# VHH binders against Prephenate dehydrogenase [NADP(+)] (TYR1): the designs that were tried, part 3

Target 1, 284 residues: Prephenate dehydrogenase [NADP(+)] (TYR1), of Saccharomyces cerevisiae (p20049r14to297)
Amino acid sequence: KVIGIIGLGDMGLLYANKFTDAGWGVICCDREEYYDELKEKYASAKFELVKNGHLVSRQSDYIIYSVEASNISKIVATYGPSSKVGTIVGGQTSCKLPEIEAFEKYLPKDCDIITVHSLHGPKVNTEGQPLVIINHRSQYPESFEFVNSVMACLKSKQVYLTYEEHDKITADTQAVTHAAFLSMGSAWAKIKIYPWTLGVNKWYGGLENVKVNISLRIYSNKWHVYAGLAITNPSAHQQILQYATSATELFSLMIDNKEQELTDRLLKAKQFVFGKHTGLLLLD

## First folded at step 27 (VHH)

Design t4 (from r3 with S53E)
Fold by ESMFold2, last read:
Structure t4 (fold): chain B 284 residues (1-284), chain A 121 residues (1-121)
Amino acid sequence: as target 1 above (284 residues)
Amino acid sequence: EVQLLESGGGEVQPGGSLRLSCAASGFTFSSYEMSWYRQAPGKQREWVSTITEGGDTNYASSVKGRFTISRDNAKNTLYLQMSSLRAEDTAVYYCAKDTGYGWRDYGEDYWGQGTLVTVKP
């Protein structure tokens, strides 16, 4: 009953510490070239540090791949074959399709696949935060219950999704909306006009200040993460393409002076997206 | 936009001292663990030292007792005070915003351009 963690970035380390604090046996690794550094850095940690993912995989009953999404396939290809018979394997990536594909392709067929995604940063208290658990393949009846019992120590709000549901929800709530704000900023830069500038550090009140602040936050922090989400998530590709298509169609209606058709399209969109909405709007 | 600018490198005699600086911008500096790495000509990059957001420090055995890492969160600046320098300390020194742990895409997540330290034979 040993938990393996391959990757000791912030989230992998968080899990390692939470699991050991709860009394689980945990074996961890990262890249071999970081072994000496990590051994010194975590000399007093309760988890066991080993040289590589082969050593983790040969000893663990539950393996969590806590690696960057762009490397998941390569790392699973390297270490997955060393998994014990009947091992439960999962990951922590924010886009699940490539992760699931890697597990299905490279793991021994007798492994179960139950993966997770904590929807919070590694410096946040885990209690009450959303934790997605994806039971993709459970050949052994106890596997899902075991993962749930391990994850209970996080005291998170557990949310059960398929990987398809997870990727769609994540794309809808993060990648597409951020791409829209990035696209607006890029367009303004190309035409040398920023419509909210009334002077140095002067903005419209209320709603426009909200738009300005969202744009500034997206451009000034983590914009490379959101570009990375768009590159790596096929669901985000489709949604961003639809956004671009819809923007072009609305523009075509405007330059063709089709006011009624434009109005009808916007009213249909309003009804579909917000037709069930009741309550106060922001700033009410 | 993340920017890391190392400075303070130069030529020094054995046993001498240098202080490296890394000016950081484009991210919330105080929220990130910061590291120094170095790369000698023809060698792989090597971890030197790390300081956490809370100020805890760790050092590679080859530099422990001779190098001191520090940060000034108000000025968004990372420092490496080097003393008792040896010929084997000759390298380009890089500051890094995060670590390559977890097989991150950038290996050493957001590097500066580096500053050359040469310890004369």
Scores: ipSAE 0.422, ipTM 0.611, lowest interface PAE 1.5, mean pLDDT 82
Fold by ESMFold2, last read:
Structure t4 (fold): chain B 284 residues (1-284), chain A 121 residues (1-121)
Amino acid sequence: as target 1 above (284 residues)
Amino acid sequence: EVQLLESGGGEVQPGGSLRLSCAASGFTFSSYEMSWYRQAPGKQREWVSTITEGGDTNYASSVKGRFTISRDNAKNTLYLQMSSLRAEDTAVYYCAKDTGYGWRDYGEDYWGQGTLVTVKP
C-alpha cells in the first residue's frame, strides 16, 4: 500500500518523514511550480516526489490532503476525481466542515473518508500529543484499522471524534478564548495601556499568573493557526458573535447597576457550566 | 507590515566572495523558515538555499559547497556567505519569508526588492 501526501508544508512534510521512517511507501506533491525546487530541496528524502496531485491520486491507497484550509475545496476538486477505486482520503485542516464538504462533493463515491488533525505544531515531538482521527465514511471494513496502523508511528494520543464534535470543541475552547484575549490586547493597544506597565511581578500570583500564561500562549501562535480558528470555522463565527453579544449585555448590566439581574445570570451560567460537578469547584 | 531588505550586493571578480544580508521586520523572524532565491535577467527565479527555524540548512546543487546560509534571530537578519563566485552566479538575490507550500495564502513567499550581484567575466 502507498500513502499519498498532497501538500508539503510543515505538517505534510512531518507526516511524509514519519511515515517513510516507519517503512511506509510515500508519494508526495505540492504545486507544480515548486516541483523543481522541491526535488533539489528534498533530494535526500526517503519519500517520492511527483509533479502534481493527479500522479499522487492515481498511485495512492491512502491520500492525505495537507493544504491550507481556505484552499481545501479547490484542491480536492482538482485532484480528488483522480483517486483510485476504494481509496481512503483525509485531510489535516483545523476546521473539518469545509474539508468534509469538499470530500463528499468531489471524491468518487467509492472512496472512504477518514481524516485527522494533529493538535500540535509541526516542530514538536509528536509522541504523546493529541491526534484527532475522524472516521466519517467507511464503506470498507479494513479502512479504519489501516489508518490507525499508519498513524501509530506518530506515537500520538489518538482521540476519536466526529467532525461536528471536533469543530464544536475547537470553537468552544479555542476560537472564543483566542478572540477574547486578542480583543483585550487590541483594546489595550488602542488606549496605550500595556499589561507590563504595572510591573511583571506586581500581581503575579494565583489567578493572574494563569491569565498571563494564557495570553502569552495565544499571542505566540503563528498567524495561520490564528487565522484558521477565526476565519474558516463557521462554528467559531457563531460562538464569537454570541460572546460579543453576551459581553455587551453583561457590560450594560454592570454600568446600569442591575446587581440582581447580573447575579441571576451568573448563577444560571454557573449551574449550566458546573452544575454536573459535585463538591467544591476547582477555583472557588 | 512584513518588510525584507536585502543588501551586500555588488561587483566581484571570479573566485571572489560576497556576504549578503536581509534585514527583516514586521513579523516574528525566529518562527519562520527563511530562504534565498536568485533571478538572472530573462530567466526564472531559482531557489538557492533555505534555513529552518532550528538552523537546519539546505542548498541547491549549483551552490552547494560555495554558499553558506545563516541567521541571527537576535538581529532579525538572514545572511548568505557566497564564495568561489562564478559568472553564472550573476543575478538579483532575494530573501523570502516562509514558503507557499501546502497552498498557503498567509506567509506565502514574501520577497524583498533584491540586491544585485555581478560577477565579472
Scores: ipSAE 0.501, ipTM 0.724, lowest interface PAE 1.3, mean pLDDT 83
Fold by OpenDDE, fold request of step 31:
Structure t4 (fold): chain B 284 residues (1-284), chain A 121 residues (1-121)
Amino acid sequence: as target 1 above (284 residues)
Amino acid sequence: EVQLLESGGGEVQPGGSLRLSCAASGFTFSSYEMSWYRQAPGKQREWVSTITEGGDTNYASSVKGRFTISRDNAKNTLYLQMSSLRAEDTAVYYCAKDTGYGWRDYGEDYWGQGTLVTVKP
C-alpha cells in the first residue's frame, strides 16, 4: 500500500515523515514550481518526492490532501481525477465542509472518502493528541480499516466524527474561542489598561491569569489560520456573531444595573453548558 | 505579531563575503525551523538554506560550501554567512519562518522584507 501526500506544508510533512518512519510507502508532492527546491531540501527524506499531484494520485492507495481549505477545491479539481480506481482520499483541513464538497464534486465516484484532522500544531508530538477521523464515504469496510491502520502510527487519540460534527466543534473551540480572547486583548490594547498593570494588580487571580495567558498565546499564534477558519466555517460565523451579540447584551445589563436579569441570563447559560446532556459535547 | 527583519545586504565584488542577519520577534524563535530564500530579478524565489530548531543545516546545491546558515537563539537572530560570492548570487535575500509549502496563502508576516545583495565586478 502506498500513501500519497499532496502538499508539504507543516502538517503534510509531519504526516509524510511519520508514515515513512512507520514503514509505509509514501509519495509526496507540493506545488510543481517548487519541485526542484524540494528535491534539494528533502534529498535525505525517506518519502518519494514527485513533481505534481497527478503522479501522486496515480500511485497512491490513500491520498491525503494537505492543502489549506481555501485552496482545496482548486487542487482537488486538478489532481482528483487522476486518482486510480478504488483509491481512498482524505485531507487535513481544519474546516471539512469545503474539503468534503470538493471531494464529492471532483473525485471519481469509485473513490472512498476518509478524511482526518489532527487537532494540534506541527511542533507538537502526535502521541496522545486528538485525531479526528471522518469516514464520510466508504464502500468497503477494508477502506476504513486501512486508514485506521495508517493513522495508528501517529499514536494519537482517535475520535470519530462526521464532518458536520467536526466543523461545529472546531467552530466552537477554535474560532469562537479565539474571537473572544482576541476581543479581550484588543480591548486592553485600546484602553491601554491591562489586568497586570492596573493598580496593585486589581484584577489578579486564577481566572484573570487564564484569560491573560490564553489571550497572549492566541496573539502570538498564526492568526491567519484562525481567520481562515472563521471565514470558511459557516458555524463559526454564526457563533461569532452570537458571541458578539451576547457580549454586548451582557455589558448592557451591567451598565443598566439590571442585576436580576443578568443573573437569570447567566444561570440559564450555566444550565445549558453544564446541564445534563446526551451525546457529544459542543455540538450545540 | 511575527516580525522578521533582514539586514547585512549590500554591494560586493565577486569572491567577496557578506554576512546577513535576520532579527526575529513575535514568536518562540528557538522552536522553529528557519530558512533563507532569495529572489533574483525576474526569477522565481529560490530556496537557499534551512536550519532546524535542533541546529541541523541544509543547503541548496548552488550555495553549498560557500554559504553557512546559523542561529543565535538567545538573540533571536538567524545568520547567513556568504563567501565566494558570484554574480548569480545577486538577489533579494529573505528570512522565512514559513516556507509557504502546502498551497498556503500566508501573509507577509512569515517573510521579511528582504535585504538586497548585489555582486558586481
Scores: ipSAE 0.352, ipTM 0.761, lowest interface PAE 1.1, mean pLDDT 88
Fold by OpenDDE, fold request of step 31:
Structure t4 (fold): chain B 284 residues (1-284), chain A 121 residues (1-121)
Amino acid sequence: as target 1 above (284 residues)
Amino acid sequence: EVQLLESGGGEVQPGGSLRLSCAASGFTFSSYEMSWYRQAPGKQREWVSTITEGGDTNYASSVKGRFTISRDNAKNTLYLQMSSLRAEDTAVYYCAKDTGYGWRDYGEDYWGQGTLVTVKP
């Protein structure tokens, strides 16, 4: 069987190489205008490079669209109809709703839809990392088995979710969490006070170090990608709204000097998140 | 913030040599593949060379045997040694850690401002 990859971005390339190394036949493309460039750049690659997504689609048993969520509809509209009969189609988007909608709208009805999302960056080894597999629409159990077999070569921790569940999780872990850390970093910048510049660092301990490091990491990367995710993910909208609301309410309590109410609310949150846990969360 | 600053460009006679440098900051330089691109006036951007994290190199056919890409991870610097320069090598040269493949719509490429190389008789 042949695996097709449309889009040779970082994650597309990662998958292409991993699948090829595992012994799968892999056929790839990117933008047609980049074909000559890519042909030279990846001349030593073991995967096959073709000019466009039509050529990938005609030859593939499983097609993975490695396209950003904002472009997924357009690309699937273009190449989707070229999928051969009985093909399985998936993607790698971090927001699955637009991907699923595109697949349902533009793919032939005989296509199965099984999509995936590696919850790590392209520079991270896939082994042991979380991998979401979404069996959205499959006519045959063999389709899912095949996809599982293909994904097994990543040696990732497979997690099975619906696209709705996936989007809720990513909204929390990628959108809301990032918003929080970005807010933290922005606050430091505005007040010109940073945890590492204070004479007496009150932000000490393993957990606090993690918070600071995560914030810095986010700012050092394409953090705006996550902002885009928040825009495209309806679940993210709701969660971000709640976050903003909660933050505002907490701030109001502070301004109003409602110490007891603030304390109670924070303790409730603590209880919800940590339960009966006591002591250090991390080794200090 | 990711920053890439190209330098070393200038005017050179055909057959001459130039060494370009790219100073990188704002990311773990050693963990990324780095590439050189160039854009001639009125032409599209074209890939020139790539060096992987492990030091493997690849070149466009048009520059193979004449250009050498290298990196100094300790200095966070990418280099492009150009020799046997030709008129057709005239272009603005860019270093990049992102190729822009995969229908990315980030609105930005991780390129520097570029450095102009002019090969004139």
Scores: ipSAE 0.196, ipTM 0.672, lowest interface PAE 1.8, mean pLDDT 87

Design t4 (from r3 with S53E)
Fold by ESMFold2, look of step 27:
Structure t4 (fold): chain B 284 residues (1-284), chain A 121 residues (1-121)
Amino acid sequence: as target 1 above (284 residues)
Amino acid sequence: EVQLLESGGGEVQPGGSLRLSCAASGFTFSSYEMSWYRQAPGKQREWVSTITEGGDTNYASSVKGRFTISRDNAKNTLYLQMSSLRAEDTAVYYCAKDTGYGWRDYGEDYWGQGTLVTVKP
């Protein structure tokens, strides 16, 4: 069996190398205009590089689309029809609804749909990291077992969800927290002040250092990806609305001088989030 | 926001040398791999070289041994030292932040405007 990877960004490359190191046959592509560049850049790689996704799709028994989420529908429309009979197809996007819709719309009906999401960046050791596997459609009895056997080489902690469960969990944990930090940065830009550079000691550690590092990571490196989670994940819209509503309610309590109500609300939220553990410090 | 400004291009005789610079701003320069590309008249854009955030380098076979990529993270500057220049090296040279692999859409902000290198016949 041959594994196809369409897209050689950081995560696609990680998968290609892990699969070949484990002994799988892997055939890869990216955009045609990058073919010569990639051939030189990865001349020592164990995977086979081909010119386009048609060549990947016509030769592969398992295809992973590792492409930017905003392009998934277009790329699946282009290459999905070239899939072999009974091919297993999946993606790596962090928001699954658009990915699943693209697969349902454009893949041959005889394809199985089993998709994944590694819940870590491409530069970390995969061992022990969460890997979501979504068995959306398995018409052939061995398809799910096969995908599990391929993914075993990552040595990740495999977590099995539906795409709806996945998107709800990611909206609850990733999109809302990113929206919060982006909103703080936008507010600072509007008043033309970044607090950590204008009125604070940037060299001290502890909790304030953590806040600075998170803000910098979200705004300065791969910012487009983090913002895309909030925009392209329809489940995130409800949770971001709840964030905005909660922020407005807290502000209203402040300007109305309702100190006791504010305190009570914050203490209840603290209890819910931390239970009986109060005053915890960041240990790094 | 993101700015990449190439400089150092010009006319040179065959066998000559040039040093290209790319001044970067609006992002954390040290966190990104950086690349040089070139486009000759009537040809497709061609990858020239890449330097990773950790300093590892790679080169297109057409320039290996003649070009040296380097970076100065303190000055947010990418360099390309070009030597033993040939007529086929005539092109507009572009600085690039990261790559477009995986069908990533960077827009125009991830490319510089280019600097022309002309190697006389």
Scores: ipSAE 0.508, ipTM 0.708, lowest interface PAE 1.2, mean pLDDT 82
Fold by ESMFold2, fold request of step 31:
Formats: C-alpha cells, sequence, structure tokens
Structure t4 (fold): chain B 284 residues (1-284), chain A 121 residues (1-121)
C-alpha cells in the first residue's frame, strides 16, 4: 500500500518522514507552484514528490490531506475525485466538521473516511503525545486496522473519538479559557491598564509573563474563531455562562467576607480538577 | 506583530558580490526556519534558500555554490551572501518566516517588503 500526503507544511512533512522511516511507501505533493522548490529542498528525502494532488490520488491507497483548515473544502473538491476506488481518506485539521463535510461532499462514495488530529506541534517529539483517530466511515473491513498500523509509528497515545466528540471537546476546553482571558483584557482596557506595558521586564516574574503571553495569543485570534466558539456553538455558550456565574459567585463571597465558604469552594474545586495531580508545577 | 526588514540590496556588476540582511522581530526567531525568496520583474516569486532552526541549509539549484544563507540568533538576523552574480539574479529579494506549504495563506507576517538587487548587463 502507498500512503499519499497532500500538503507538506510542517505536520504533513512530519508524517511523511515518520511513515518513510517506518518503511511505508509515501508519495507527497503541495501546490504545483512549489514543486520545483520542494524538489530541491527535499532532494534527500525518502518520500516521493510529485507535481500535484491528482498524481498523489491516482497512486495512493491512503490519502492524508494536510492542508490549512480554511482551504480543505476546495482542495478536496479538486483532488478527491481522482482517488482510486476504495481509497482511505483523512485529514489533519483541528476542527473536524468542515473536513468531514468536504470529504462527504466531494470524495467518491466508495472511499473510506478515517481522519486524525495530532494534539501537538509539528516539531515536538510525537511519542506519548495525544493522537485523535476518527473512524467516520469504514466500508472495507481492513481500513481501520490499516490506519492504526500506519499511525503506530508515531508512538502517540491514540484516542478514538467521533468528529462530533472531538469538536465538542475542543470547544469545551477552549471556550472557557478564551472567555476568561478575553474578559481580563476587557477589564484592563476599561481601567486603562495593560499589564504588558506596566512591566518593562521588571514588574513581574516568570509566571506573570506566562499569563500575559497567553492573553496576547488569545487576543491574536481572528474574530471568526471567537464567534464560532462563543456565539454559534450552544455547548460553548453554556460553558461560558457557567464561567461567568462562577466568577460572580466567587467575587460575591470575597466582598461579603465569607472567607470559610470561599476557601471551601476553592478546595473542593482544586480536589475535583487537580486532586490526582503529581509532579512539578509549571516553572519548577 | 511579526516584522521582517530586508536590506543590503543595490546595483552590482556581473560577477560581483552582495550581502543581504533581514532584521526580524515579533516572534521567537531561533525557533523558526527562515528563507529567502526572490521575484524578478514580470515573473513569479521563487525560492532561493532555507536555513533551519538547527542551522541546516538548502539551496535552489540556480544559486547553489554561489549563495550562502546564514543566521545570527542573538541578533535576530538572517543573511544571504551572494557571489558570482549574474543578470538572471536581478530581483527583489524577500525574507520569509515559515512557508505557504500546506495551502497556508500568505500574509504580511510571512514576508518582508524586499530589497532590490540589480545586476548590470
Amino acid sequence: as target 1 above (284 residues)
Amino acid sequence: EVQLLESGGGEVQPGGSLRLSCAASGFTFSSYEMSWYRQAPGKQREWVSTITEGGDTNYASSVKGRFTISRDNAKNTLYLQMSSLRAEDTAVYYCAKDTGYGWRDYGEDYWGQGTLVTVKP
């Protein structure tokens, strides 16, 4: 079997190298405009480079679309119809609904759809890192086991979810933290204090610098990311409402001098969320 | 905000040499691959050279042996030493953080504004 990779950004390249190192035959492409430069740049690579996704699709038994999520639909529309009968197809995007919709719309109906999401950066050692595998459509009995055998070379911790579960967990884990940091930024703007301008590198230590940098990264997201998390997803809305309620309750306990109730609530929350934690804290 | 500022371009006779610099800010320079690209009048932008965060280098065949890419992580600066320049090397040279691979959209934070190199006929 031949593994096709459409897209040689950092994640696609990571997969191509891992799969060839494990002995798999891999054929890759990116945009046609980059063909000559990629030939030069990866002249010593073990994977085969071809000019476009039609050439990948006509030769591959398993195709991984490793492309920017905003472009997944048009790329699958272009190259998906060139897939062989019964090809397994998947992607690597971090929000699965648009990817699944593109595959269902444009792939031949005889293709299987088994997709993945590595929950780590492309330059991180993959061993032990979470890898989500989503078996969306397996019409052929060997497809799921084949994808599992290919992915085994990453030595990741494999986690099996539906795309709905994946997208809900992503929304649930990100929505509250985004709301919290956006709310802090809004409060800073209201009182005209921006912590990253107060500390000319002398006002806070390593932990405070981490907090400021997380805030900056969250505020650097495009508005449509926040709108998708906060406004258009009912599950995210409910979790943000719970965050706002909990923040208000804690503040009320503080100004009402209810020290024991505040302490009890914080200790119960600590026990529930972090009660099994062992090991070093951040910056230790 | 990512900023890439190229300098060192100019006019040079055939066979001459130039050294281009790219001052980078707004990101952790040492953690990224950095590249040079060029665009000749009326032509598409083409890749020239890449240096990885670990210092490994790659070159387009048209410049290999004549150009040397390097980086100074302490100064957040990328360099391109060009020698044995030819008329076909005339182009605007761009410093780039990351690539458009994987159908990533290009933005201003991927490219500098460029520096013009003109090799006289």
Scores: ipSAE 0.453, ipTM 0.688, lowest interface PAE 1.4, mean pLDDT 83
Fold by OpenDDE, last read:
Structure t4 (fold): chain B 284 residues (1-284), chain A 121 residues (1-121)
Amino acid sequence: as target 1 above (284 residues)
Amino acid sequence: EVQLLESGGGEVQPGGSLRLSCAASGFTFSSYEMSWYRQAPGKQREWVSTITEGGDTNYASSVKGRFTISRDNAKNTLYLQMSSLRAEDTAVYYCAKDTGYGWRDYGEDYWGQGTLVTVKP
């Protein structure tokens, strides 16, 4: 069996190497215009590098599109029809709706669709990390078994979801969470007051440190990429709007000096999120 | 904010040597693979060299044996030692931090402003 990877970014490369190390045949490509430089860059790689996605598609039993959600439609439209009969196709997008739509629209009808998403960055060891596997469309149980066998080499914690369930989860973790931390960071920057400048007894320690670190981490990366991808998710739109609305409402309560209403609302949220937990979260 | 600042460019005679530096800030430098690219006048940007987090190095065939990439994590600095320079090495040299999301796109990478290297007789 041959695994094809279209897109040789960090995650594509990670998968290519892991599969190759596990003994799978692997064929990869990226943009055709980058073929020459990539050939040199990966001259010592054990996977095969080919010029374009047509060559990958013709030879692969399982094709993984490692393409951004914003480009997935165009790329699948181009290379999808070149998939050999009975090929399994998947992706790595963090927003599955556009991926699934592209697959449904442009792949041959005989292709099975089993897509995945590692819930970690490319610099993180795959072992023990969450891996979502979505069996969207498969004609044979053997297709799913095969994909599971391939993904087993990552030694990840496999989680089985629908693409809808996946997108709901990622909307929260990649859209709303990012919006919240970006908001915090932006506020700090604008007012030039930072949690770490207020002294050891103010907004310091425990969960507050986590908030600060996550905010800084997000700002240290191209956070707009995540935002751009997340907003393609309808669930993300709804959640972000709710976040904005809630933030505005909380602000209004503060301005109106409605202390009791504010307290009640926050306690309700606390109960919802933490339940009966009373200990230090970071020590749990 | 992620910042990359290239320096060390200039005019040099064929056969000469030059050392480029890239000062990095705004991210954990030691945790990322770093690369050098160059763009000659009227040509597309091309890959020159890469150094991994672990210190493994790779080079384009056009510069192999002449250029050496290195990094100092304590100083958050990437280096490119160039020797035996040729006219065809004339280009703006860029330091790059790859984000590496999905399909490769140079637009997803962090780039500096570049430093000009001119090899002129």
Scores: ipSAE 0.041, ipTM 0.515, lowest interface PAE 3.0, mean pLDDT 87
Fold by OpenDDE, look of step 27:
Structure t4 (fold): chain B 284 residues (1-284), chain A 121 residues (1-121)
Amino acid sequence: as target 1 above (284 residues)
Amino acid sequence: EVQLLESGGGEVQPGGSLRLSCAASGFTFSSYEMSWYRQAPGKQREWVSTITEGGDTNYASSVKGRFTISRDNAKNTLYLQMSSLRAEDTAVYYCAKDTGYGWRDYGEDYWGQGTLVTVKP
């Protein structure tokens, strides 16, 4: 069987190489305009490079779209109909709803949909890392078995979720990263004190260290990607709306001089987030 | 902050040689594939060469046999040794990190300011 990869970004390339190394036949493409350049760049690669996604689709038993969520609809619309009969199709997007919607809309109805998401960066060893596998639509048990067999070569910790569950989990994770970035980044900007200006004992442990590390990680990487993920993820939208609603409600309580209700609500939140923590977290 | 600083460019006669350097900072240099690109006047930026984390090298057909990419991880520096230079090699040369392809909204991740190489009689 042949594995097709559409998109030779970092994760696409990672998968292509891993599968090839494992002995799978792999056929890849990226943007058609980059074909000549990529042919030279990957001349020593063991995977086959073709000019476009139509050629990948016609030859593949399992096609993995390795493209950004924002572009998945357009790309699947273009190449999806070229999938051969009985093809399994998946993606690598970090937000699955747009991906699933694209697959449902543009793939032939005979295609199975089994999509994946490695929860690590391209420079991280896949071994032991979380790998989400979503069996969204499969006609035959063999399809899922095949995909599992292919993914096994990553030696990742496989986690089976629905796309809804996946998006919820990722939204929660993204919310934490955004909260850390916004809270710490804004604070640093306002006080004009930054982690690199702090003394030797700048790390005090606990939640603060986690926040700092997450913020630094975001800062050192592609902050726009994180923002994009939050925008694309419908579960993240719900969280944002809830945040805005809660903020408004709290403010209303303040204006209405409802001190007890405000206190109770805040303490409830404190208990929920921090549990039995005995430290001073609020102006107790 | 990721920084890439190219140097070593200049004017050279056809058949001459130049060595470009790229000083990298703000990331774990040894953990990343590095590449050279160039952009000639009126043309699109084109890939020149890549060196992997493991030291594997690839070259564009137009420069193969004439250019040599290398890296010094201890110095966080990428090099491009150019020989047998031709007029068509005239371009601004860029050092690049994370030169992944694909359908991306943000394009190439990190580029230096570039260094100009001019090959003329």
Scores: ipSAE 0.054, ipTM 0.591, lowest interface PAE 2.5, mean pLDDT 84

